# Ledger of designs, part 6: VHH binders against Twinfilin (twfA)

Target 1, 335 residues: Twinfilin (twfA), of Dictyostelium discoideum (Social amoeba) (q869t1)
Amino acid sequence: MSHSSGIPASQELISAFGSANTGDVRLIKVVIKNDELVVDQKLNVQSDFETDLELAHSVLQKDSPCYILYKKDDKSIELTGYNWIFMFFVPDNAKVREKMTYAATRGNLKRELGASHFVDEIYSSNMNDFSKKGYQQHKLHQESEAPLTMEEQQRNDEKEQGLFVGGGGSGMHVHGISFPVDSDASTAVSNFINKKFNYIELSVNVDDEKIIFSSSSNIDIEAISSKISSTEPSFHFFRYSHQHEGENLDSIIYIYSCPDGSNGTKSAPVRKRMLFSSSKANVEQLVTSHNVKIDLKLEINSPSEISEESIINELHPPKVEEKKAFSKPSRPGRK

## First folded at step 16 (VHH; from d2 with E107Y)

Design d5
Fold by OpenDDE, look of step 17:
Structure d5 (fold): chain B 335 residues (1-335), chain A 122 residues (1-122)
Amino acid sequence: as target 1 above (335 residues)
Amino acid sequence: QVQLVESGGALVQPGGSLRLSCAASGFTFSRYSMRWYRQAPGKEREWVASISSKGSYTYYEDSVKGRFTISRDDARNTVYLQMNSLKPEDTAVYYCARDKYTPGSYYDFDYWGQGTQVTVSS
């Protein structure tokens, strides 16, 4: 059961969304309250879906993130009901913690309501983007092969850089939200890059919303599991110096660990897990910004998931011996 | 160098039709959304129509809806504006523009032509 690391939807919200698919509701504003996704406001259809986009704008608050489930006029071919637009508003002035919580919960909300209902998504920090004009611009942009915005580039880069292996978590990183990095953490990264240490552990101070230094050392690959907490989320960089097929390699391994209560671990608070998850990309960037390639990214919930063997297998997957399909003997030709 | 050259502007009677063309060069035309603007004497430039890079989406100013049609021919690097049921109020210099996406800006463009004069007068 993939423990959805996000804020759960209330039954009210789920019910409201279901009803909206057959009713007159145009949009549902969703907010996080008391660690639950709840309906904040519902508005009914007044006109066509493009014209009614102005309603979406009207329910936004300048300093508070929210989701808007917005119903289109066309019915779904695959599902009962209408097509929906998922809108995610994250104002710049919102608290970082709040932004991260909403970002981390986005995937969960879609999943709980049925991701296939949503045929489009609008993410913006600008209230004006949630309008008829904004929507039109959005559509134009989606088809444009114009140079990617910095944010889009980052997203693509993140995709190209590979997904964390082992973690089912929706890697939706809120682009642009970065925790400041403490000087000691920066120093640790530098030391790692300069090969003073082959291992560093970083963390997030939740209260201060900072990336902080935890530890650094020179270790062997066998010691990695022992460095990972079973009770607290953490980030790890490890330089694995080894020989493979006669070549000396320095492989950089990035590990995000987040205990979830499985395999003997203690689950961290949901909010903390969300913050750490949202910081994965930022933490990675601390190393990659120095033109260092990360060769392996791992997301784990327990120290038990890491072993020398598991790491080696991921770095150097065994060549699947192409089972030479036994050529069926050619049936002797009927003379 | 990016160039946009409008053509097709003329004097027409009310109720008449006109087709404007905009020839694009200096960039990969098929990758960009295109727009038409117009500017009447003494008035600000106003957006008229947009077409997405693939042509899947077209949008129009309310005053021209049902009368104007924007289209594109990528093989010819050309965007068109078919104008029907022309009114005196449509009198303006019409400009072709390459769409530029700027977050928070809905009608941004980075290049435009010299324009072509459309006059609707009895």
Scores: ipSAE 0.760, ipTM 0.926, lowest interface PAE 0.6, mean pLDDT 88
Fold by ESMFold2, look of step 19:
Structure d5 (fold): chain B 335 residues (1-335), chain A 122 residues (1-122)
Amino acid sequence: as target 1 above (335 residues)
Amino acid sequence: QVQLVESGGALVQPGGSLRLSCAASGFTFSRYSMRWYRQAPGKEREWVASISSKGSYTYYEDSVKGRFTISRDDARNTVYLQMNSLKPEDTAVYYCARDKYTPGSYYDFDYWGQGTQVTVSS
């Protein structure tokens, strides 16, 4: 719940969705107006489910996020009426605050309408993914694993040598979000890349919606925990010079910290947490765009989660136990 | 080496039927969606049909829907195209292709065979 924007569904929307579930409505376009989720458009069934996907395309506005509640032709097993697809369009060129508001509101919308109605979800910044051909590719991709590229195969091989920990949301895609970067932050990244400092901290200015510089220094690994705020979200890059199995290594560690109230931390306001969370990839790219590989990515809620031991275990995990640990079945004996 | 080998193309009269086969080798066939394309004289190669990796989803270009059926046999690493009620406009070289997922692309592929000629004429 702590990621909800607090923007409620209007009674009009709730009633329209309930009526549409048993009627001739194909889709309902939903937008946020005056801090409320409202019906923007309703379109009726014209043809079969897949052909009508062009109606979903037709209601999109290239610069504006929206949701589309899209009715399929098959009936629900558990509920009265039909199964639905939840669609979330977030164009790359939409305003950052608008993107964040729609991202934060998605879960509440589904919950208020009844999540059991939605048997599939399509999230995209590309208008063409909300079409018959886009849907077909969505289904083909869901069923098959994407072929490994040479870069993906290299990353998989590197994971077998050590663990990389990090992630993003599993049910939402917001492609192409980027915040402006303050010049001091760009300079700090350059100083980190050029090894003038082995540690930098970056932040987001919520009012200006910019990536900003917080601090830089040369520190030992033991000092990282003390650099991490227990009250403010933050991003950290650290170059860990160490030796493993006789080799000298400079491991680049990327840490996203978002205090959530656990372990003596104080949770930041929801909108601040959303802005920082959505910036993880953009901040990472500030370093990776200089052809620097990040060896470990960590997402934490408390400074206490970081120690030299935890970092070493993530970079150089112990060997996995052999399957020989299985007990063999007792052999029946001949006497 | 990924190899796709089409067979089964022939000269047939309008209204006839034909079955194309595509034998695949050099990759894990069951992990990939497969497609058929065709290229008529003087035209660009166009998509005909697709089948998902487990066969749960099949899709067809509008002009062949109801007449053509795509299927696969993972034990034999083979994809098929059953072509019924053939028309002169179905005349083309038919190519089997392995799907390539590219965001925003719906007909992309990375490997295809030499093709097999289908000619529908009286």
Scores: ipSAE 0.247, ipTM 0.741, lowest interface PAE 4.1, mean pLDDT 80
Fold by OpenDDE, look of step 19:
Structure d5 (fold): chain B 335 residues (1-335), chain A 122 residues (1-122)
Amino acid sequence: as target 1 above (335 residues)
Amino acid sequence: QVQLVESGGALVQPGGSLRLSCAASGFTFSRYSMRWYRQAPGKEREWVASISSKGSYTYYEDSVKGRFTISRDDARNTVYLQMNSLKPEDTAVYYCARDKYTPGSYYDFDYWGQGTQVTVSS
């Protein structure tokens, strides 16, 4: 079951979209509520699709992300219904957690409704881009083969990768949505790097949108499973001091744990799981930025997935003894 | 050096037709969208028409829609503005411009010509 990492569409939304393909609906504003994609507003056709783009602008909120499913005037050749434009509005002033959730859900929404319905996509943090003028500029730009400035190329690459361009200024620096790190978390990382502790646990405060400190200790490898929650997602760094083939090794293990409801665990809310998943890279960077190499990265759902044996096997995979195919003795030639 | 040179401006009677040309040089013409602007005496410069680099998309100001046609010939590095059913209100200096994409800005351009005078008068 491909763990769809995104917020699911409500049946209402699916039904509404289906009906819109045969009805008078021009656009559907979609928002995330209670861990579902839901219809927020529907507006009917008033004029031609270019003129009606002003309707898209009118439903936007300055501080809240949203999707707009916008119906064109031309019908699809391949599918029953009309061609659609997928609009994704992410204002700069929106909460980081919202930006992340919406970004992660974008692909899922398109997939659930049928990606082939959408013949164009507009992604912007500027409300004015969701207008007739904005759309025209978008189309002109799409056909322009002008050498994209390095910055523009990066922006396009970032857009394709679903990376949010943070910060109000003209320089769309695709700042990876990174939660700020709490001072205690930073200290914990430092302590880990300085070998004060061989284990640290970090988390994300969803409300404050910060990476926070959970715990630090000196533990044995056998105790790792006991440190992993069966109900809450978390990040773990463990320094495994051990001997292998006569050498003393300090292996750094990075574990992302996220309960999914399997193996006796309780699944965290989808939004929470998405936020934690999106933070994996940032959390990793906390350690690697200090020139520390991570030797093993694990993603697990339950404490039962981690054991000393499992970790050792991953760090030091058994050498598959190439079974030397015993050459069958050549049958003595019949004199 | 990027150069745009407009031509074809003239005095015409109301209801008449005129074709403006803009010869482009100093850049790969086929890679850029092109625009026409106009400026009447005592008025601000206003956008008139746009054409995409491949010519697939054309856009017009509402006041000229149905009367003006923008086109391009990449082999000649030239953009055209066919103006039909001209009105006195169309009297202006017309400028050709190379389209520039600036995030958050609409109808932006980085180069333009000296312009050509179009006068519609009885």
Scores: ipSAE 0.753, ipTM 0.922, lowest interface PAE 0.6, mean pLDDT 88
Fold by ESMFold2, look of step 16:
Structure d5 (fold): chain B 335 residues (1-335), chain A 122 residues (1-122)
Amino acid sequence: as target 1 above (335 residues)
Amino acid sequence: QVQLVESGGALVQPGGSLRLSCAASGFTFSRYSMRWYRQAPGKEREWVASISSKGSYTYYEDSVKGRFTISRDDARNTVYLQMNSLKPEDTAVYYCARDKYTPGSYYDFDYWGQGTQVTVSS
């Protein structure tokens, strides 16, 4: 139950990366054009790995974001071919909308090419960081901070962002880009927190690029599915009052719905999907900033994925079966 | 009080070798990357070499690659610079320095020693 930003890698990019992994290409500059990840430039190996880092700097344009897939000289222990560095340049001078598009697309690009190829990453708004001196500083800093491996860094980023069911995170922090929040949306969040309503729906106005209020009400859990559009992306908060093992519980559930054309849904335009995808963390923060714990996060492509049974199973997973379980009997009442 | 004390500078003929030492005190040496810089007469201070806090990464300015070797001994809180095949253009005061991470600024440092003079002349 993951979704992409809706911006796929072009066939040319996939083929170019596959060929470069066993060939003499040093780097591939990747940009987004016409809602597709495309090859903008390829440069061949000219010298050793460290010396060629100046090629990465040479392909940057100071006002335009890009990705650079940069090949190291060492072979992968895990895969056929070489190890790579994933470089993400996002200059401060770029338009906010462009920054958001590239930030939301980064994880999909890595996944489509195969994340295991990338043994390191460099994210920066400073073009001089994509050079020999920048790389050296990156490595020294990583080690002096008791550097986390790239996989450990991804796990740490996931802990900080929270986990959506379906694992849709990009592994990047999207803290520097915030949409404005309409006053009606802020009021709706306040009313949800103070328990005036147990359900709210929020949306993003595509033309104004802001988080807006859609609806609020008091509903039963069975009504959630009917509140979720099969044609439009949306955000939902629900307070589920229920009883589990004799205790009364109020569980707060955050649902991001993004219809993708599967299960009888209609996919929204890519721009809209991107705006909603990039807003997930900001919308969550509207509630969590008031010291409210989200007990379950769901990321779905269809209203049919939501039911009381599915929510209960996620909140209270069944016990794992173990060979020769030795739990003490508690003598549950059968009479 | 952070203190860095260089030693080992001398007058040497071209082609000769020297080993510089830098004794560190007043901080947890093993947490920091260390660097060597040099300043030739009439020139600005320039970066020479760096070594990471665990010693896993060493980096050199191009003109000294293959001739100089930076190393560290955490038991003695000391960083070294082994200089081989010395040339007249290596004549400078050599400083050791403690690395400082500063985004957007490279080869930065926060503390350095008083330096040790290396003179390479025929």
Scores: ipSAE 0.473, ipTM 0.849, lowest interface PAE 2.3, mean pLDDT 80

## First folded at step 17 (VHH; from d5 with Y32H)

Design e2
Fold by OpenDDE, look of step 17:
Structure e2 (fold): chain B 335 residues (1-335), chain A 122 residues (1-122)
Amino acid sequence: as target 1 above (335 residues)
Amino acid sequence: QVQLVESGGALVQPGGSLRLSCAASGFTFSRHSMRWYRQAPGKEREWVASISSKGSYTYYEDSVKGRFTISRDDARNTVYLQMNSLKPEDTAVYYCARDKYTPGSYYDFDYWGQGTQVTVSS
C-alpha cells in the first residue's frame, strides 16, 4: 500500500477528472479542504487551449494556493483522453503552512489522477504566469537555461545534499519556503557544531511555524533510539565519534523521524507530517551552513529502525567481496 | 562580449518580402531563446516573435501571424525573421534580442542589437 504521504484526492475530484478527459471541461481548480483534495471550480472549453489559459488566471485567488488541472487540445498517445498541464499556484502571501501542505501534496495529486496525463507543469507564485503569455514564456524557457522546476530543484538538492536512507518519501521538499529558526534552536545547533553536545533534537512548532529546540545531550550511539519519539515527528543530529579501520572518525548523522503508525508508533496528523517533511532540507541546512558535512541521512518511521548496527552498516558498508568470478578457462579452440 | 548584429533591413513596397538576419556572438547561442522586437517612430518597442533555443517553439505577435516566420541556424549563430506580405504598419526598426528569464516578466531580454530599419512604402 503505497503510503500516500499527501492529502488524498476526493472521489469527486477523481471522477471529475475522469469525466473531464472526455468532456468539455477545460480546467479544474483543485484545493485542499478538510484534509482532502476537492474540486473548487470547473470551467468549460471556450476557445483553443492557449487562449483559454486566461481562464486559469481568472480562477486564482490572491492569497490562496491551488492546483489547476488544465486540459490541452491534443490527445494523449498513451492514454485515453487529452494531454493535461499541471498548474501549481503558490502566492507569496499565502501562509507558509499552506504552501508547504500544497507542495507536499502535489506529487500525490498527480499520482492519484495518473501522472502520465500531465505532459507539462507550471509552478509559479505569479498569477500572470497562468496566461497565454505566461505559457509561452514557460515553453521558451524550458528549452533554455531555465530555472529548475521544483522537481528538478528537488532532485538537484537531493543529489547535492545526499539522499535520505530509509522508507520515507524523499520528495516533499518545498523549495524556497523555510520556517524561521527559533533562537534556542540556533543556539543548539551552534552548541552541536562546537561539540558542546554530540546530540540535538529539533522540532517544528506548527502553530508558530518555527523550527524549535527540543533537547540536547551527550549520548552514546546506543541511546539514539531512545531519544526518538514514537508519536511525534522530529529531527536529530548526532555526532558519532568512533574508530574505523584504525582511524578516529566523527561522523555526523542526520535523522528525520516521522511516526506513521507502523511498528507501534502513533501516526501524526497528515498536515504535521507534511510540514516536517518539507522542513527536512531547511533543518539540514542549519548544520551544513556551518561547513559541516553530514555523513549519513536517515529517514525513519519508528525508533526501532535505528540501531548501532544499522548506523555502522550505513556508514561503513561491508566491502562486498567481489566474488572473483572464476573465469571459466577458455575451452581450447578446436583447430 | 555578447553581440547581436541585425541586417537585412530595406525599403520595400507593400506586399513585398524581406528577410532579416541577426548574427550572434559572445555566448552559447544554442542555449538561448531569441526574440525579435520592432519600434516604429513615436511608438513603444513591441515584441514581434520568439523562438526557443531548440527551435521547437515559435510565437508571434497577432499582427504578424501568418506573415512573419522566425527561424534560427545554430551552426551560424544566426536568427532570422522572414517577413512576407509587408504592410506600411510594419515600418520600424527591428531589433534582435536574446531572451532572458525573469520570474513574472514576459518578453524580457538582456541583450539586443542596434537594429535594422525596415520601411514599407509605396
Scores: ipSAE 0.739, ipTM 0.918, lowest interface PAE 0.6, mean pLDDT 88
Fold by OpenDDE, look of step 20:
Structure e2 (fold): chain B 335 residues (1-335), chain A 122 residues (1-122)
Amino acid sequence: as target 1 above (335 residues)
Amino acid sequence: QVQLVESGGALVQPGGSLRLSCAASGFTFSRHSMRWYRQAPGKEREWVASISSKGSYTYYEDSVKGRFTISRDDARNTVYLQMNSLKPEDTAVYYCARDKYTPGSYYDFDYWGQGTQVTVSS
């Protein structure tokens, strides 16, 4: 059961979106209230697709993130209904916690409503981007192999850096939202990079909205599972020095652990889980910014999911011996 | 060094047509959206048209819609502005510009040419 790490959509929202595909609704503003995605406002079609973008601008609040589901004028070829633009507004003045919650929920919202309905996405902290001019600019830049927006770069980097193995939740990282890093955490990362320690654990102080240091040590691969909490989310970096096929390797393993109540663990509060999930990329960047490649990324729910064997298998997947299909001996020809 | 060189400006009669060219150099032309601006005497520079890097999207100022066409030839590193049904109000120095993405800024550009004079007069 892919534990959707995001805030769930209300039935009202789901229904509203469905109805909008056949009705006169141009846009739906969606906000998070009481740990639920709800309809905040609906506006009807007034003009053409581009002109009505000004309506999107008008519903934005300067200090509060929101989603806007924006209906285009063209209908979907694949789905019943119209094509939609997913708009994500994250003002700079919003609380970091709020930003993170919205960021973590973005993917869930798309999924619950049907991701295929959304043919475009606009993410911005600037209200002006949610306008006719903003949209046109967006389209121009989208086509321009613009230097991978930091987001695209991060996405590409995320793609290049490999998908977290084991965690079904495509945690959409909101680009630009990062918790400050505590000095001790920075030092720990440095120590890790400098091989003073081959293991570090980092965490997020939810109250202070900071990445903090938890522990550092020199451990063997067998000890990794014992370092992972069954009750609290955490980040782990481990340098695995080993020999493979006659070559000495130092493999960097990044583990995000988030207990969800399964396998004997205690689930952290949803908010906390979201904050940690949203911080995965930022925490990863702490190490990768030092030109260190992460060889393996793991997302786990419990310590039981990690073993020496599991890690080795992920780092060095066994060559699937192509079972040579036993050529059935050609039946001797009946003379 | 990035260079943009406009050409094709001329004196034309109202209702006439003109084609402006902008030769680009010093950067990967095919990766950039391009824009045309114009500035009339005593007026502020105004955006005229934009074209995406692949040419899939074109946008125009309202006053020139239906009359002007922006296009590009990546093989020649050139962006064009075909101007039809010219009006006296179209009299201006026309500038070619390389589109720049700046968050929160619309119609931003980082490089532009020296401009070419277009005069529409009877």
Scores: ipSAE 0.751, ipTM 0.922, lowest interface PAE 0.6, mean pLDDT 87
Fold by ESMFold2, look of step 20:
Structure e2 (fold): chain B 335 residues (1-335), chain A 122 residues (1-122)
Amino acid sequence: as target 1 above (335 residues)
Amino acid sequence: QVQLVESGGALVQPGGSLRLSCAASGFTFSRHSMRWYRQAPGKEREWVASISSKGSYTYYEDSVKGRFTISRDDARNTVYLQMNSLKPEDTAVYYCARDKYTPGSYYDFDYWGQGTQVTVSS
């Protein structure tokens, strides 16, 4: 958080943004001149918002910082008009005082225009990050995993390279091992297949390195989330009886839950997570070996990711109208 | 260790379809973006498609957009490439790769498979 520079937005800029928010302008390039934020360029919509990202690249000057107010194609739910991306280009070879002034002014600019308009932000010293390819990379990165501690990262790297943390040797090399299945787990799977129960939970006994039975019951779909631990990895099978488009369906849902510390969960010990992760296919095969089709497979990190709405949306996604370039389907909720 | 194993490559006629699979192991698949690349004989490897870790974003090279579809099945640790309306120009070895984010770089990756051959000819 930097101190504000006190540089105001010009009346022209405020007016141009208001007009562009409901009009056909794709982007507004903003620079600081005479201690005021001013419009340097405006470019109109030429195509969809991703294709037009090359316009953002085209207005950059390699030695000069700028902001770009970039309009997306989707309308805001909260405000009149469209959603925007706030772009901030600060080239490495700009003067230090310019870099500092633009950094200090960024917050004021967003506040004067209405920060709620900006649903995304790209900040970079590299011109290539303000392009279609750069945007794609930005979106892929935003979905990447949460930051890990140095120790957690080292353990993941060792696992990925095939090296494990040292120890006494017993049970430390878990990759490529198919665990035996306890007889109670095999019986529970048979009872699920034969429809005695519509829900079973299976687990792995870490000390014995085997797949074990945890519970079975007859439940409604609303109860699944409450059956899933927020602290321990687990496997779940559920038969969801429902109607879709006039047909009665019995959808088989396989859920692997592995709490990783995201969404308020607590990450299980690394060895336990590895044992459960390596067992996913073996557990799935317990059901599929009986010629049962699994209709939906979910990997989750929190019970909050499961609801009746989220399951229905995954089983029966909303139809998408493909021929309209700027139309979007209604987004399903995921909670 | 990280392993990526491609399968599903075959000889097909022009206009045909194939689905490629890439089985992943040795890492938490659901936390990583995945990519397909291809390399024709005597040419450089080229990017084909990318899918984000949750599947919310998919991107395609212009020459395959509308014909190819990348998808993922996180429960099976598998990424797919559905290829429709195949052309002789699509003949290549197809590689699955795990995305690596490097600021200012495109299409970087840290692990990739041995590939699967797709041949489109009469």
Scores: ipSAE 0.344, ipTM 0.795, lowest interface PAE 3.3, mean pLDDT 80
Fold by ESMFold2, look of step 17:
Structure e2 (fold): chain B 335 residues (1-335), chain A 122 residues (1-122)
Amino acid sequence: as target 1 above (335 residues)
Amino acid sequence: QVQLVESGGALVQPGGSLRLSCAASGFTFSRHSMRWYRQAPGKEREWVASISSKGSYTYYEDSVKGRFTISRDDARNTVYLQMNSLKPEDTAVYYCARDKYTPGSYYDFDYWGQGTQVTVSS
């Protein structure tokens, strides 16, 4: 488990690392010579931390193991000075004895210099991993290997279960069941996906317990409210073409309407409401099974809850703004 | 099963802005780093930007740094590329890709979408 050797850090190395921690040194290449860990090269800061990572290539020798003590630009929270990366290069074609000696000495080196200085470690047999691009890949890989947090797992579970968002009325979420789908409804979904229509309405035949087609058309957003029944539950898909913050967007909106008697609506029988509620996920999957993402899911109790303003507010929630001012833009970025 | 669908490409004037979206499905999105690539006709595909699985790290090709912003929304399983100050040199098909870790290699991926065309008029 533990690997150790009798190879000490030279006084030169210990002194050089101590000076570098507060000085202008970017990296120290360390090798084993005459049974000691010695400084082979020191290179000074030339640019920012990431740009200087190319210096690590310049000190590697294809056939020879080495360590590189690499200084970051951020200061230690525990110690005076900067944080460091411990780099260990062990090329495959190095002599077996050298590889074993360097592997056994790695822990001693870190201990003698003070392990708390090293906040990260890169260990590789490949010179490409000791570069700006290699560092970026190292950071991406480290994060992907971390266990999922509870919050990340919960978000994945919510997407899997088809969570809905209400648009200003009370909503109900019920676990979906599978209903047969009428062929006209499948055709209507295909036509919506292929952009023949920007709007479709689907329903459930209560007697046959089937998802059925109601209507399709090309409409503007102001017409959606008139398409929604004030007495019957219904499902709607709409492609909303609009601009937000200088972007052209085609947002796909899924609306489940379930009138509850408010705002002049009439509540449908409980059995009908429950059948429609249990169909929400199955109806959604008719569209998502074609590799199409729904940008907004709304559950409403009245057609009056749908307007361009209400949809925009749900797609693009208002930001808190500190100050309003009239001024010319100062300067665009140039590359 | 893995699906990546790009959208938002358009014809735009120099100096304009676009936001590209990439809808992901068929895998645990929050476990994966994501990338954008682009390919102009007759050119090799080139890396544009990467975002780590938690969003803690973002990286950009030098020619787009400061102009493009990669982001992710785990609630929507979506990666975005906000493209500002567009130049004719940015004209390409843009692809969303899922990162693949391969030691010693840069910018590997295992899945990519059909792409979305961005054209910046000259």
Scores: ipSAE 0.433, ipTM 0.835, lowest interface PAE 2.6, mean pLDDT 80

